# VHH binders against Glutamate 5-kinase (proB): the designs that were tried, part 21

Target 1, 356 residues: Glutamate 5-kinase (proB), of Aquifex aeolicus (o67209)
Amino acid sequence: MRIVFKIGSNLLETDEGDIDLSFLSKLAEGIKKLHSFGDKVLIVSSGAVLSGAKKLGIKEKPKDLTLKQALASVGQSYLMHLYDTIFSNYGLKVGQVLLTKDVFSKEKEERFKNAKSTLEKLLELGVVPVINENDAVAVEELVFGDNDFLAVYVSFMVNADLLVIFSSAGGLKDDKDRIIPVVEDIEKVFKYVRGTGTSFGTGGMRSKLEATRLATTLNIPVIITSKEENILDLRNLKTKGTLFKPSKRKLRNALKVIATLEEPKGIIVVDRGAQEALKAGKSLLPAGVVSVQGNFKRGDVVSIQNEEGLIIGKGKVNFSSEEIEKIKGLKTSEVRKLLNTTKDEVIHRDNMVIFL
Key: E = the ipSAE of ESMFold2; O = the ipSAE of OpenDDE; V2 = 0.75 times the mean of E and O plus 0.25 times the DockQ between their complexes.

## First folded at step 12 (VHH; framework vhh_7d4b_2)

Design v2 (from s31a with G99D Q105T; at its last look DockQ between E and O 0.01; V2 from the best seeds 0.00; counts 0 for: pae O 14.5 > 2, placed apart)
Fold by OpenDDE, look of step 12:
Structure v2 (fold): chain B 356 residues (1-356), chain A 123 residues (1-123)
Amino acid sequence: as target 1 above (356 residues)
Amino acid sequence: QVQLVESGGGVVQPGRSLRLSCAASGFTFSDYAMGWYRQAPGKQRELVASISGSGGSTNYADSVKGRFTISRDNSKNTMYLQMNSLKPEDTAVYYCARDTYSRWTGYTYFDYWGQGTQVTVSS
């Protein structure tokens, strides 16, 4: 079994604002046990910038990109020192892998392959890969934005059987503040997302659910749980937190690639009718398009959003953003006349991933 | 409780043969693929051979292909590893393992291991 552990900024939960070494020890112990069963574990770690700030005694949130990059450099070094030291006590070896968003780009397939090969080799060697974003050199267009998604991408890359996201929340809570033990349909639980502003953390529960949605679409189960979780129980998908089951829809490999490797260049907002049609496995037609955002060309991948603001899918467009702006809301016959095209659909079903 | 118990290990000279056995209990043996792993001193555990539940399909590491044969008798809940033409580099602790299926992803992995049996090939 291959398991990806995502550790967010909540790792720094000591009263003094230091990294929770107890938790790292627990992880190491757990991973050692998992290794005894032949399992492979990867860690996606966050908190480089925060760790750097702590190390240097900086208390204010950095706003300057260069400062953030510098702090990430310092913090990453510090984090890896801790991982290496603590894991060594349990006879485990760790390896650092820093990734940028371009690794998960169709245009740079070689980078993807190389990264995958590196991870696979580390696993083969019995090493626990510790993955983080390469913040020190990342520019805005190369930033993942949230390591929750990095964790999903890594999970996809290594064909993980399980993604575990550790959260201070301990799981997804319902309107009565009870942890939901199992989620069959993730779309039904977005209503429970409460805005939590963290000073250094990215995305909160919403970000986690969005990432989780992608993961489940890729047929990867996700557990969101607390640091108090019994790591060994995770092998059986037993959790004190929330288990998100994979989507019932089986996606073709090509669709999975679209979902994970293509960067959205824009957003198409669709009406309720279109949403239902897409859910039923149909193509997106111009008549169902409400609005378009971004500047993109034919063949680019875009996000599909419903009228409520929820991202419900991703797909490759047959028309540019400019063209879509012209044909939105039109019937097929009108579109053909206007653009002199043979294509009737904005996004063909075969080039689309629907999360619903 | 799932149990896997290896036997048949020992010390042999190069070129000789050895047959390992793995006795399984606590589960429906025929429903699971099985495999042999080995771990040499200072090296990582590596797959030696695997066999399907029915015994109809087998896979071997390149290093042992043509020399080792994996088999099973489902009526006896036992898996075997016939090791011929043994070499010093075959010296390791050999482990039997049960293969399981992930219902979520469709991937397979080994979830239970035996305690291992020592095989030493030396002059």
Scores: ipSAE 0.000, ipTM 0.211, lowest interface PAE 14.5, mean pLDDT 85
Fold by ESMFold2, look of step 12:
Structure v2 (fold): chain B 356 residues (1-356), chain A 123 residues (1-123)
Amino acid sequence: as target 1 above (356 residues)
Amino acid sequence: QVQLVESGGGVVQPGRSLRLSCAASGFTFSDYAMGWYRQAPGKQRELVASISGSGGSTNYADSVKGRFTISRDNSKNTMYLQMNSLKPEDTAVYYCARDTYSRWTGYTYFDYWGQGTQVTVSS
């Protein structure tokens, strides 16, 4: 069984802001027991920026990107020292792996294969990989402790059987502040984290639910729990937190690649009727297209967005952005005449992943 | 508690400019990407522009690219939208939003919104 643990920055720290050594020890003990069952464990860890700030005595949160990148460099070294020291007390070996977004690109397939082979070899050697983003070279904005999507992409890369996200929230809570133990249909629970035009919402949990939706679409179960969890129970999908069951729709590997490794070149906005048809497994037709954003060509992957702004899927288009702009809202016969084509679908169901 | 307050809307003639402001409170402003959305009558809200927490990365809808500029001043916890060469099609309520942007997928997750400011472009 391959299990990915994601540990956020707020979970790595006590309420006083120190590194939570007790949790790291508990994790190491649990992983040792999991190894005795033949399980393989990987960790996606954050907290490098905060750890660097603590190491250098900087009390104010950094506001500058270059400073954040420097602090991540300092903090990453410190964090790996702690992982190595604590895990060695349980006979565990750790290996640092720093990844960037471009590793998860179909266009740079060799990088993906090399990273995958490295992780596979580490697991073969009995090593626990400790994975983080290479924040020192990231040009996009750093977000403290937000590596939820990296954990999903790593889980895909290594064919993980389970993703466990540790969170101070301890799980997904309903409208009565109670932890929901099992979620079979993740769409039904987004209401507990959806924002309105007000200042209320659960921002950190919304991101975790989006990452969880991608993972369960990839047929990977997800547990969101707290550091009070019994680590060994997790291999049996038993948790004090929330278990998100994988989608019952078994996804072909080609569609998993579209969902993860193929960067969208644009966005197609669809109406409510099209959204329901896509959820039912049907192709996207021109009649359901509301608008097109970006410039893309036939065969490119695009994101599918509903009118409320939610990304509901990804797929390969049969038409360019310019062609879709001409045919949106038209019937099949009109499309065939206008474009002199036998293709009726904007995106065929066999080349489309729906996250709903 | 998170609060976002828009200002700077109004009625202007086509071709003129407006500058919108969004005052933020209740969170560490520089840790979050921010965005401007707009909603015309009878239409869905649409993303207009977004900006990273540091201000080093921006993105624009095709319909406003080259005319609108998003910026932020992290020392004042304020985001701005400079809107030049305004067209009647830009008429909408403009909302600022806090974004938990994921650079791994390009998703935009606006979890908190302001109450909006009206922009009307008419002769």
Scores: ipSAE 0.006, ipTM 0.344, lowest interface PAE 9.6, mean pLDDT 82
ESMFold2 (binder alone), look of step 12: mean pLDDT 83; pTM 0.836

Design v3 (from t2 with N59Y; at its last look DockQ between E and O 0.56; V2 from the best seeds 0.00; counts 0 for: pae E 5.8 > 2, grease 24.4 > 24.2, SAP .6684 > .668)
Fold by ESMFold2, look of step 12:
Structure v3 (fold): chain B 356 residues (1-356), chain A 123 residues (1-123)
Amino acid sequence: as target 1 above (356 residues)
Amino acid sequence: QVQLVESGGGVVQPGRSLRLSCAASGFTFSDYAMGWYRQAPGKQRELVASISGSGGSTYYADSVKGRFTISRDNSKNTMYLQMNSLKPEDTAVYYCARGTYSRWLGYTYFDYWGQGTQVTVSS
């Protein structure tokens, strides 16, 4: 079995702000046992910026991109030293892999294949890859904290059987502050992480649920748990946290690529009737289109958004943005007359991924 | 801890202007995208405009493009919406929202909302 562990910045630190060496040791011991069962393990690790700040005695949260990049450089070196030192005590070898978003682009397929081949070779050699973003050269805005989405993309890249996200929350909690042990339909639990008005939201868990929704759509089960977890139990999908079961909709690889590697060129907003039809596996028809955003052509990938602003899917359009403006809200017979076409669907169900 | 406070709403005649402000606190403002949502009576909340953390990238809904301008002042932790040529269909409660841009998904998702400020466009 192939397992990806995601370790966030907050879990790498004790309450006193020091790096939690006890947790790293527990993780290494658990991974050694997983290896004895023939499992393969990868780690997606955060914490480079915070570790760099700690090492340099910088107490303020960095606000400047250049400072964050410099701190990531210092901290990444330190973190990898700790991973290597502690894991070596358990006979484990680690390999650093730093990735950027462009690795996960259809347009740069060679980079994706090279990264995948590197990870596969490391696993073949019995090495535990330790993966992080290459923050020192990131040109986009950095958010202080976690690599939840990177962990999902790595899980997709290596065909992981399980993604485990360690979180200080220990799992998804219901309205009575109890950990939900199993989630079969992730959309039904988003209500527990949506903040409103003046209330303090659960923004860190919201990001984890968004990442989990993508992973389960890709047919990858996800566990969100705490560092108090029994590492060996995880291979049997047994957890003290929350198990998110994979989607029942088995995706073809082409649809997984649309969901991950294809950049959307625009947005189509759909009404509630269309949302329910899409969830039921039907194609997107012009009658269900509320609005179109962006400039795109036939064959482009677009995001599908509901009226509440939630991205509910992605797909390849049969019509350009201009054509969809003309036909939105019309019946199929009217579309055929206006565009002199035999195609009726804005997005055919076979070229569409629904995250719901 | 996160606080988003809207101001600048009111009653205005069609064709006039209003400027909305959103004062933010409890987080590092420049790290987050920000947006303006609106909700008309009986309708779902809709995104009107958004702006990246640096202010370099903006988005506008088609219904307001060319009439509304979003901006931010990271030194004052404040976002603005200049609303020109107001129409009756612009009548709504306007909400300030904090967003996280996902580099991996290619879009912004919003996780915190203000209490809102009423904008009414009528004669």
Scores: ipSAE 0.060, ipTM 0.509, lowest interface PAE 5.8, mean pLDDT 83
Fold by OpenDDE, look of step 12:
Structure v3 (fold): chain B 356 residues (1-356), chain A 123 residues (1-123)
Amino acid sequence: as target 1 above (356 residues)
Amino acid sequence: QVQLVESGGGVVQPGRSLRLSCAASGFTFSDYAMGWYRQAPGKQRELVASISGSGGSTYYADSVKGRFTISRDNSKNTMYLQMNSLKPEDTAVYYCARGTYSRWLGYTYFDYWGQGTQVTVSS
């Protein structure tokens, strides 16, 4: 069994503001046990910037990108030192792997392959890869929680059997502040996230759910749990937190690539009717398109967004952004006439991934 | 704790202008995209406009293009929505929302909303 552990920055911190070494020890002990069963474990770690700030005695949250990058550099070094030290006490070896978004690009397939090969080799060697984003060279703003998605991408890359996301929340909570033990349909539980109609949840939970949705779409089960979790129980998908079951729909490999490696070149906003149709496995028709964003060509991959701003899918378009702008909201007969085309679908079902 | 507080709503006549404000706290404001949503009676909540963390990029729904302007002042942790040429169909509760950009997915998802402010456009 291959298991990916995602550890957020807040979990690496004690109430006193120190790194939680006890938790790291617990992880190491657990991983050692998992290894005894032949399991392979990868860690997606966060908290480089935070760790750097602590190391340098900086108390204020950095706002400047350059400062964040510098802190990430310092912090990553410090974190790896801690991982190495603690894990060594349990006879475990760790390896650092820093990744950037561009590694997960179809256009840069070589980078993806190289990273995958590296991870596979580490696993072969019995090493626990510790993965983090290469924040020191990141050009985008550093936002906490993004490593939830990194964890999903890593899980995809190594064909993980389980993704475990540790959270201070301990799991997904319902409107009565009770942990939901099992989620079969993740779309039904987004309502429990703060801002979606309930007062429960955190921004962090939203990120986790978004990531979880992607993972389950990719047929990877996800557990969101607390630091108090019994790591060995996770082998049996037993958790004190929330188990998210994989989607019943099995995605073809080509669609997995669309879901993960294809960078969207734009966004198509669809109406509620279209959303329901897509959920039912139908193609996206021009009539269901509300708006289009971006400049893209035929054959490009775009994100599908509903009117509420939720990304509900990705797919390869049959029309350019310019063409879609012209045909949005039109009936098929009108589209044919206007564009002199035989194509009826903006995105065909076979070229589309729906996250719902 | 993340807080978003909307203000500036009210009752106006068609053709008039209104300016909404959203005061944000509990997070580094400039690190996040922000957006305005609205929900009319019996309708779904819809994205009206969004703005990137730096303010360099904006999005508008087609229904409000040319009439609404989203802006932000990062020094004040405040986002604005200037609504001009208001129409009755603009009547809704307007919500301020925090957006999180995913570097991995290449898009922004929204995770926090304010309590909303009522905008009523009526003759």
Scores: ipSAE 0.197, ipTM 0.587, lowest interface PAE 2.0, mean pLDDT 88
ESMFold2 (binder alone), look of step 12: mean pLDDT 85; pTM 0.851

Design v4 (from s31a with S57R G99D; at its last look DockQ between E and O 0.28; V2 from the best seeds 0.00; counts 0 for: pae E 9.0 > 2)
Fold by OpenDDE, look of step 12:
Structure v4 (fold): chain B 356 residues (1-356), chain A 123 residues (1-123)
Amino acid sequence: as target 1 above (356 residues)
Amino acid sequence: QVQLVESGGGVVQPGRSLRLSCAASGFTFSDYAMGWYRQAPGKQRELVASISGSGGRTNYADSVKGRFTISRDNSKNTMYLQMNSLKPEDTAVYYCARDTYSRWQGYTYFDYWGQGTQVTVSS
């Protein structure tokens, strides 16, 4: 089986502020065992900026983008040195792969293919790919935890059988601060992240859960667990943390592309009624649209957001942003009259991915 | 530790103004978009307004457009919501939230919330 390990920056740090070499050793040992079973392992690593800061003795969090980029450069080099050194002790070889968002773009399919080919070749060679974002050239805000999605995209790219996200939380906790061992329906557990009655509302877990939702939609099981996890047990989906089962929905390939490779050019906010309809497998109608963000044309992919700010899906629109602005909240009969159109749906179900 | 603390809520008459503040700590404030949500009794929490990290971009719910103004002072790690021409339907608990950008999906989500401040508009 193919397993992707996502390691956050906070997990690579000890209480004393040093890199957790013991954890890296544990990973290496575990991966060696997995290799003995014929498994392939990829690591999505974070902590480049943090590692750079530590290496240079910078204690303050960088606010400047250029500084962050520079630190990422230094940190990534240092981090890879540690991976290489520690993994070598266990007879493992590592390879660095730095990716940017544009690698996962439909418009740049060649880059996606190239990256995939590289990863496949590394796996063929028995090398453990260590993947990170190319922060040194990234123009967007560097936020710790973003690699949760990177891990999902990598998992998709290599058709991973399992995504394991390591977390200091050890798993998803319920309102009683108990780890939920198995999640069948991820929608039912988002309430624990939104601070509704739980102390669990950390940005880190939300990101992980969002990523997890995408992964399960793509039919990839996800485990969120702690550093104390037995790596070998993960092969059997046994965990001290939380197992998220794949969605029962079978996503066709075309929709997988929408889910992963199509950059949304806008956001459509939908009301609660529409959300429920979408969850039930219906198309998005103008009546369910609350607001529109962005400038996009017919045929573009947009994100679907509920009124609470949660992204609940993606889809191709049948109307431009301007048109949607005009028809939002209207009944079908009104829409037809206003736009002289035969289209009834803002987004047709066949062109839509719902993450719920 | 990330903290968001709302203030400025209260009871006002219709047509009056109120200014909410959100004091942020525990993170680089300017790196994050921020937003205001509100929840009325028996209703779901809804987005009121959002503002980009730099303050250059703002978004408003249709129900508050033209009446509410979201702003921020990054030097003070504070976000504001100026609420003018208040209506009874604006009565709700208002929450401050941090918006985290997803690089890979090109959207933002709110990851931290304040405890909320009560706004009551009544004659």
Scores: ipSAE 0.010, ipTM 0.358, lowest interface PAE 8.4, mean pLDDT 86
Fold by ESMFold2, look of step 12:
Structure v4 (fold): chain B 356 residues (1-356), chain A 123 residues (1-123)
Amino acid sequence: as target 1 above (356 residues)
Amino acid sequence: QVQLVESGGGVVQPGRSLRLSCAASGFTFSDYAMGWYRQAPGKQRELVASISGSGGRTNYADSVKGRFTISRDNSKNTMYLQMNSLKPEDTAVYYCARDTYSRWQGYTYFDYWGQGTQVTVSS
């Protein structure tokens, strides 16, 4: 069984603001036990900026991007030293892996394959990979939830059987502040993190749900829980937090690649009727297209967006952006005459991933 | 409570300038990317400009490039849109929006919006 643990910066702190070495020790003890069952564990770890600030005695939250990158550089070194030292007490070996987004690009497939091969070899050697984004060279500023998506992409890369996200929230809470133990349809629980009010809790739970939606679409179960969790229970999908079951719709590998590694070349905005049809597993027809953004050709991957601006899917188009502009809103018979084509769909359902 | 309050709208003649402000409260402003959107009557809401939390990266709609400049002052929790060389086509309600740009997955759904401020380019 392959399990990816994602550890956020907030969880890495004690209540007094120091690095929580007790939690790292608990994690190491749990991983040692998981290894005894033949399980393999990877860690996606935040906390480099925090660790750097602690090391340098900087108490003020950094506002300058260059300072944040410098602190991440200092902190990554210190954080890996702590992982190595503490894990060594339990006989565990760790390996640092720093990734950037370009590793997860179909256009640079060689980078993806090399990173995957490295992680696979580390697991074969009995090493626990400790993965973080290479913050010192990141092109854009980090925002809430960035490492949650990195954890999903790593889980995809290694064919993880389970992704566990440790969060100070301890799980997804309903409108009565109770932890929901099992979620079968993630679309139905977004209401607990939407809107302008603070009644849905504070922090990055919205971004965690977005990352979780991608993971469950990729057929990977997700647990969101706290550091009070029993680590061994997780291998049996038993948690004090929230278990998010994977989608029952099994995706072909090509669709998983579209969902993760293919950079969209444009956006197609669809109406509500088309959104419901896509959710039901149907193809995107010209009649449901509201607008087209970007310049793309037949066979390119595009994002599918609803009228509210939410990305609801991705897929390969049968028509260019110019052709779609001509046929949007038309019925199939009109499309065939106008473009002299036998194709009916803007995106065929077999070349489309829907995140709903 | 998160609040976004736009100001600076009004009626101006073509070719003139206007500066919009968005005052933010109830959250750590510098941690969030921000955007300006606009909606003309009977039209869809569209992105005008966006800016990263630090202000180091900006993006503009093609229709406003070279004419509009987005900026922010994180010490005042305020975002700005400087609108130069205004055209009648720029007439719209302009909205301030908070979003959490994800480096791994394009833009996500905007969770908070202001009430909007009307910009009318005269005659």
Scores: ipSAE 0.012, ipTM 0.357, lowest interface PAE 9.0, mean pLDDT 83
ESMFold2 (binder alone), look of step 12: mean pLDDT 84; pTM 0.853

Design v5 (from s31a with S57Y N59Y; at its last look DockQ between E and O 0.37; V2 from the best seeds 0.00; counts 0 for: pae E 5.9 > 2, grease 24.3 > 24.2)
Fold by ESMFold2, look of step 12:
Structure v5 (fold): chain B 356 residues (1-356), chain A 123 residues (1-123)
Amino acid sequence: as target 1 above (356 residues)
Amino acid sequence: QVQLVESGGGVVQPGRSLRLSCAASGFTFSDYAMGWYRQAPGKQRELVASISGSGGYTYYADSVKGRFTISRDNSKNTMYLQMNSLKPEDTAVYYCARGTYSRWQGYTYFDYWGQGTQVTVSS
């Protein structure tokens, strides 16, 4: 099977703030065992900025973007040295792959194909690819949780059978602080990471759940767990953390592309009734539209958002943003008359991906 | 406990300016994106502007581009919204929000909200 491990910055850190070499060794030992079963493993690793700060003896967290980029450069070199050295003790070879967001674009399909081919060849050679974003050339804040989405996009690129996200939280916890062992319907658990006057989240779990939702929509199971996990058990979907089962809806490849490689041109906000209808596989009708954000044309891909700000889907619109402003709340007969069209739906179910 | 406290709202004449502030506590402010939402009576909350943790990425709703400016002072754990050339249509409760900006997705995921401050633009 093909397994992607995502390792966050704080998982690379001990309680004392040093790089956790013991965890890297445990991971290498586990991967060696997975390889003996014929599994293929890729790692998406954060921690370049952290590693750079540790190597240079900088204790204060940097706030300057240029400093963060410089630290990422130093840290990526140091981090790969640690991976290579430790993994070599277990007979494992690693290969560095640095990616940027533009690799995952329908408009630049050749870049996607080249990255995919490189990863496939590395796996054929028995190499463990270690993948990170190319942070040294990033022009934005390096915020928590960004590499969770990179891990999902990599999982899609290589047709991963499982994505494992290591988290200091150890899994998704309910309102009684208990780890939820299995999640069948991810929409039902977003309440545990929603702000309700107090913080229920732990270290960016909201963003991690957003990334997980995308992965399960792409029919990829996700495990969120801690350093204490038994690595070999993961191939059997057994975890001390949380298993997120893939969506029951088998997604056509064209819809997977909409979900991943198509950049949304705007946002349509929908009411609760429309959200439930979309989850049930229905098209988005004008009556369910609350508001429209952005400027887009017929055929553009947009994000679908609920009233609480959660992005719940993506789809191609049958109407422009201007047209949708005119028809929102109207019945289908009124839409046909107003726009002189036979189309009824703002987004047809066949051109829509729902992340719920 | 995460706390977001808005201030600076009030009643002003059309064409004038207001500056909203959001004082944050209970978390490492510079690690999070911040945003301003508004809600007019009978309408949904809408995102007005947002800013990444470093300030390197900003977003503005079309209705406020060129008139509103979002900023932050990470040394004071405070975010601001400078609202110039105010119109009656800007009348709403304005909410401070905390979230995470993702360059991979191109937008911010918000997870906590303040209680809001009223802005009224009228004669």
Scores: ipSAE 0.070, ipTM 0.496, lowest interface PAE 5.9, mean pLDDT 84
Fold by OpenDDE, look of step 12:
Structure v5 (fold): chain B 356 residues (1-356), chain A 123 residues (1-123)
Amino acid sequence: as target 1 above (356 residues)
Amino acid sequence: QVQLVESGGGVVQPGRSLRLSCAASGFTFSDYAMGWYRQAPGKQRELVASISGSGGYTYYADSVKGRFTISRDNSKNTMYLQMNSLKPEDTAVYYCARGTYSRWQGYTYFDYWGQGTQVTVSS
């Protein structure tokens, strides 16, 4: 089986502020065992900026983008040195792969293919790929937790059988601070991190859960667990943390592309009724549209957002942003008259991914 | 620890203005998008407005467009909501929220919330 391990920056740090070499050793030992079973392992690593700051003796959190980029450069080099050194002790070889968002773009398919080929070749060679974001050239805000999604995208790219996200929390906790061992429906557990009626989750867990939702939608099981986890047990989906089961819905390949490689050009906000309809497998109708954001044309992919601000799906629109602005909230009969169109759906179900 | 503290709520007459503030602490304020939510009695919580970390991008619900203005002062770790031409329908508890922009997914999700401040618009 193919397993992706996501390691957050906080897990690489000890309480004393040093890199947790013991954890890296444990990871290496575990991976060696997994290799003995014929498993392939990829690591999505974080903490480049943090590691860079440590290396340079910078104690203050960087606020400047250029500084963050520079620190990421230094830190990534340092991290790879540690990975290489520690993993070598266990007879493992590592390879660095730095990725950016644009690698996962339908418009740049060649980049995606190249990255995939590289990872596949590394796996073929028995090398453990260590993947991180190329922060040094990133132009967008560097926010903690983004590598959770990177891990999902990597998992998608290599058709991973399991994504394991290591967390200091050890798993998803309920309102009584108990780890939930198994999650069948991820939508039911968002309440523990949304701050709606229950205890507020940590930002870190929210990010993980958002990423996990995407992964399970893509039919990839996800485990969120702690550093104390027995790595070999993960092969059997046994965990001290939380197992998120893949969605029961079979997602077509075309929809997987929409979910992962299509950059949304806008946002359609839908009402509660529409949300429920979408969850039930129906198309998005103009009557269910509350508002539109962005400038997009027919055929573009957009995000679907509910009134609470939660992204609940993604899909190709049959109308432009301007047209949708005109027909939002209208009945089908009114839409036909107004736009002189035979199309009834803003987004057809066949062109839509629902994350709920 | 992440903290969001709302202030500026109160009772106002229709047509009047109110300015809400949200004081943030426990995180690098400028790295995060921020937003205002509101929840009216018997209704679900809804996003009112949001602003990117740099302040360069803003979103408004249709119900408040042209009346409300969201802004932020990163030097003060504070977000604001200027509410003009208030209507009775604007009566709600307003919540400050921290947002995380996913560059991979291209959207913002919110992860921390304040305790809220009551806004009442009545004659």
Scores: ipSAE 0.453, ipTM 0.737, lowest interface PAE 0.8, mean pLDDT 90
ESMFold2 (binder alone), look of step 12: mean pLDDT 85; pTM 0.856

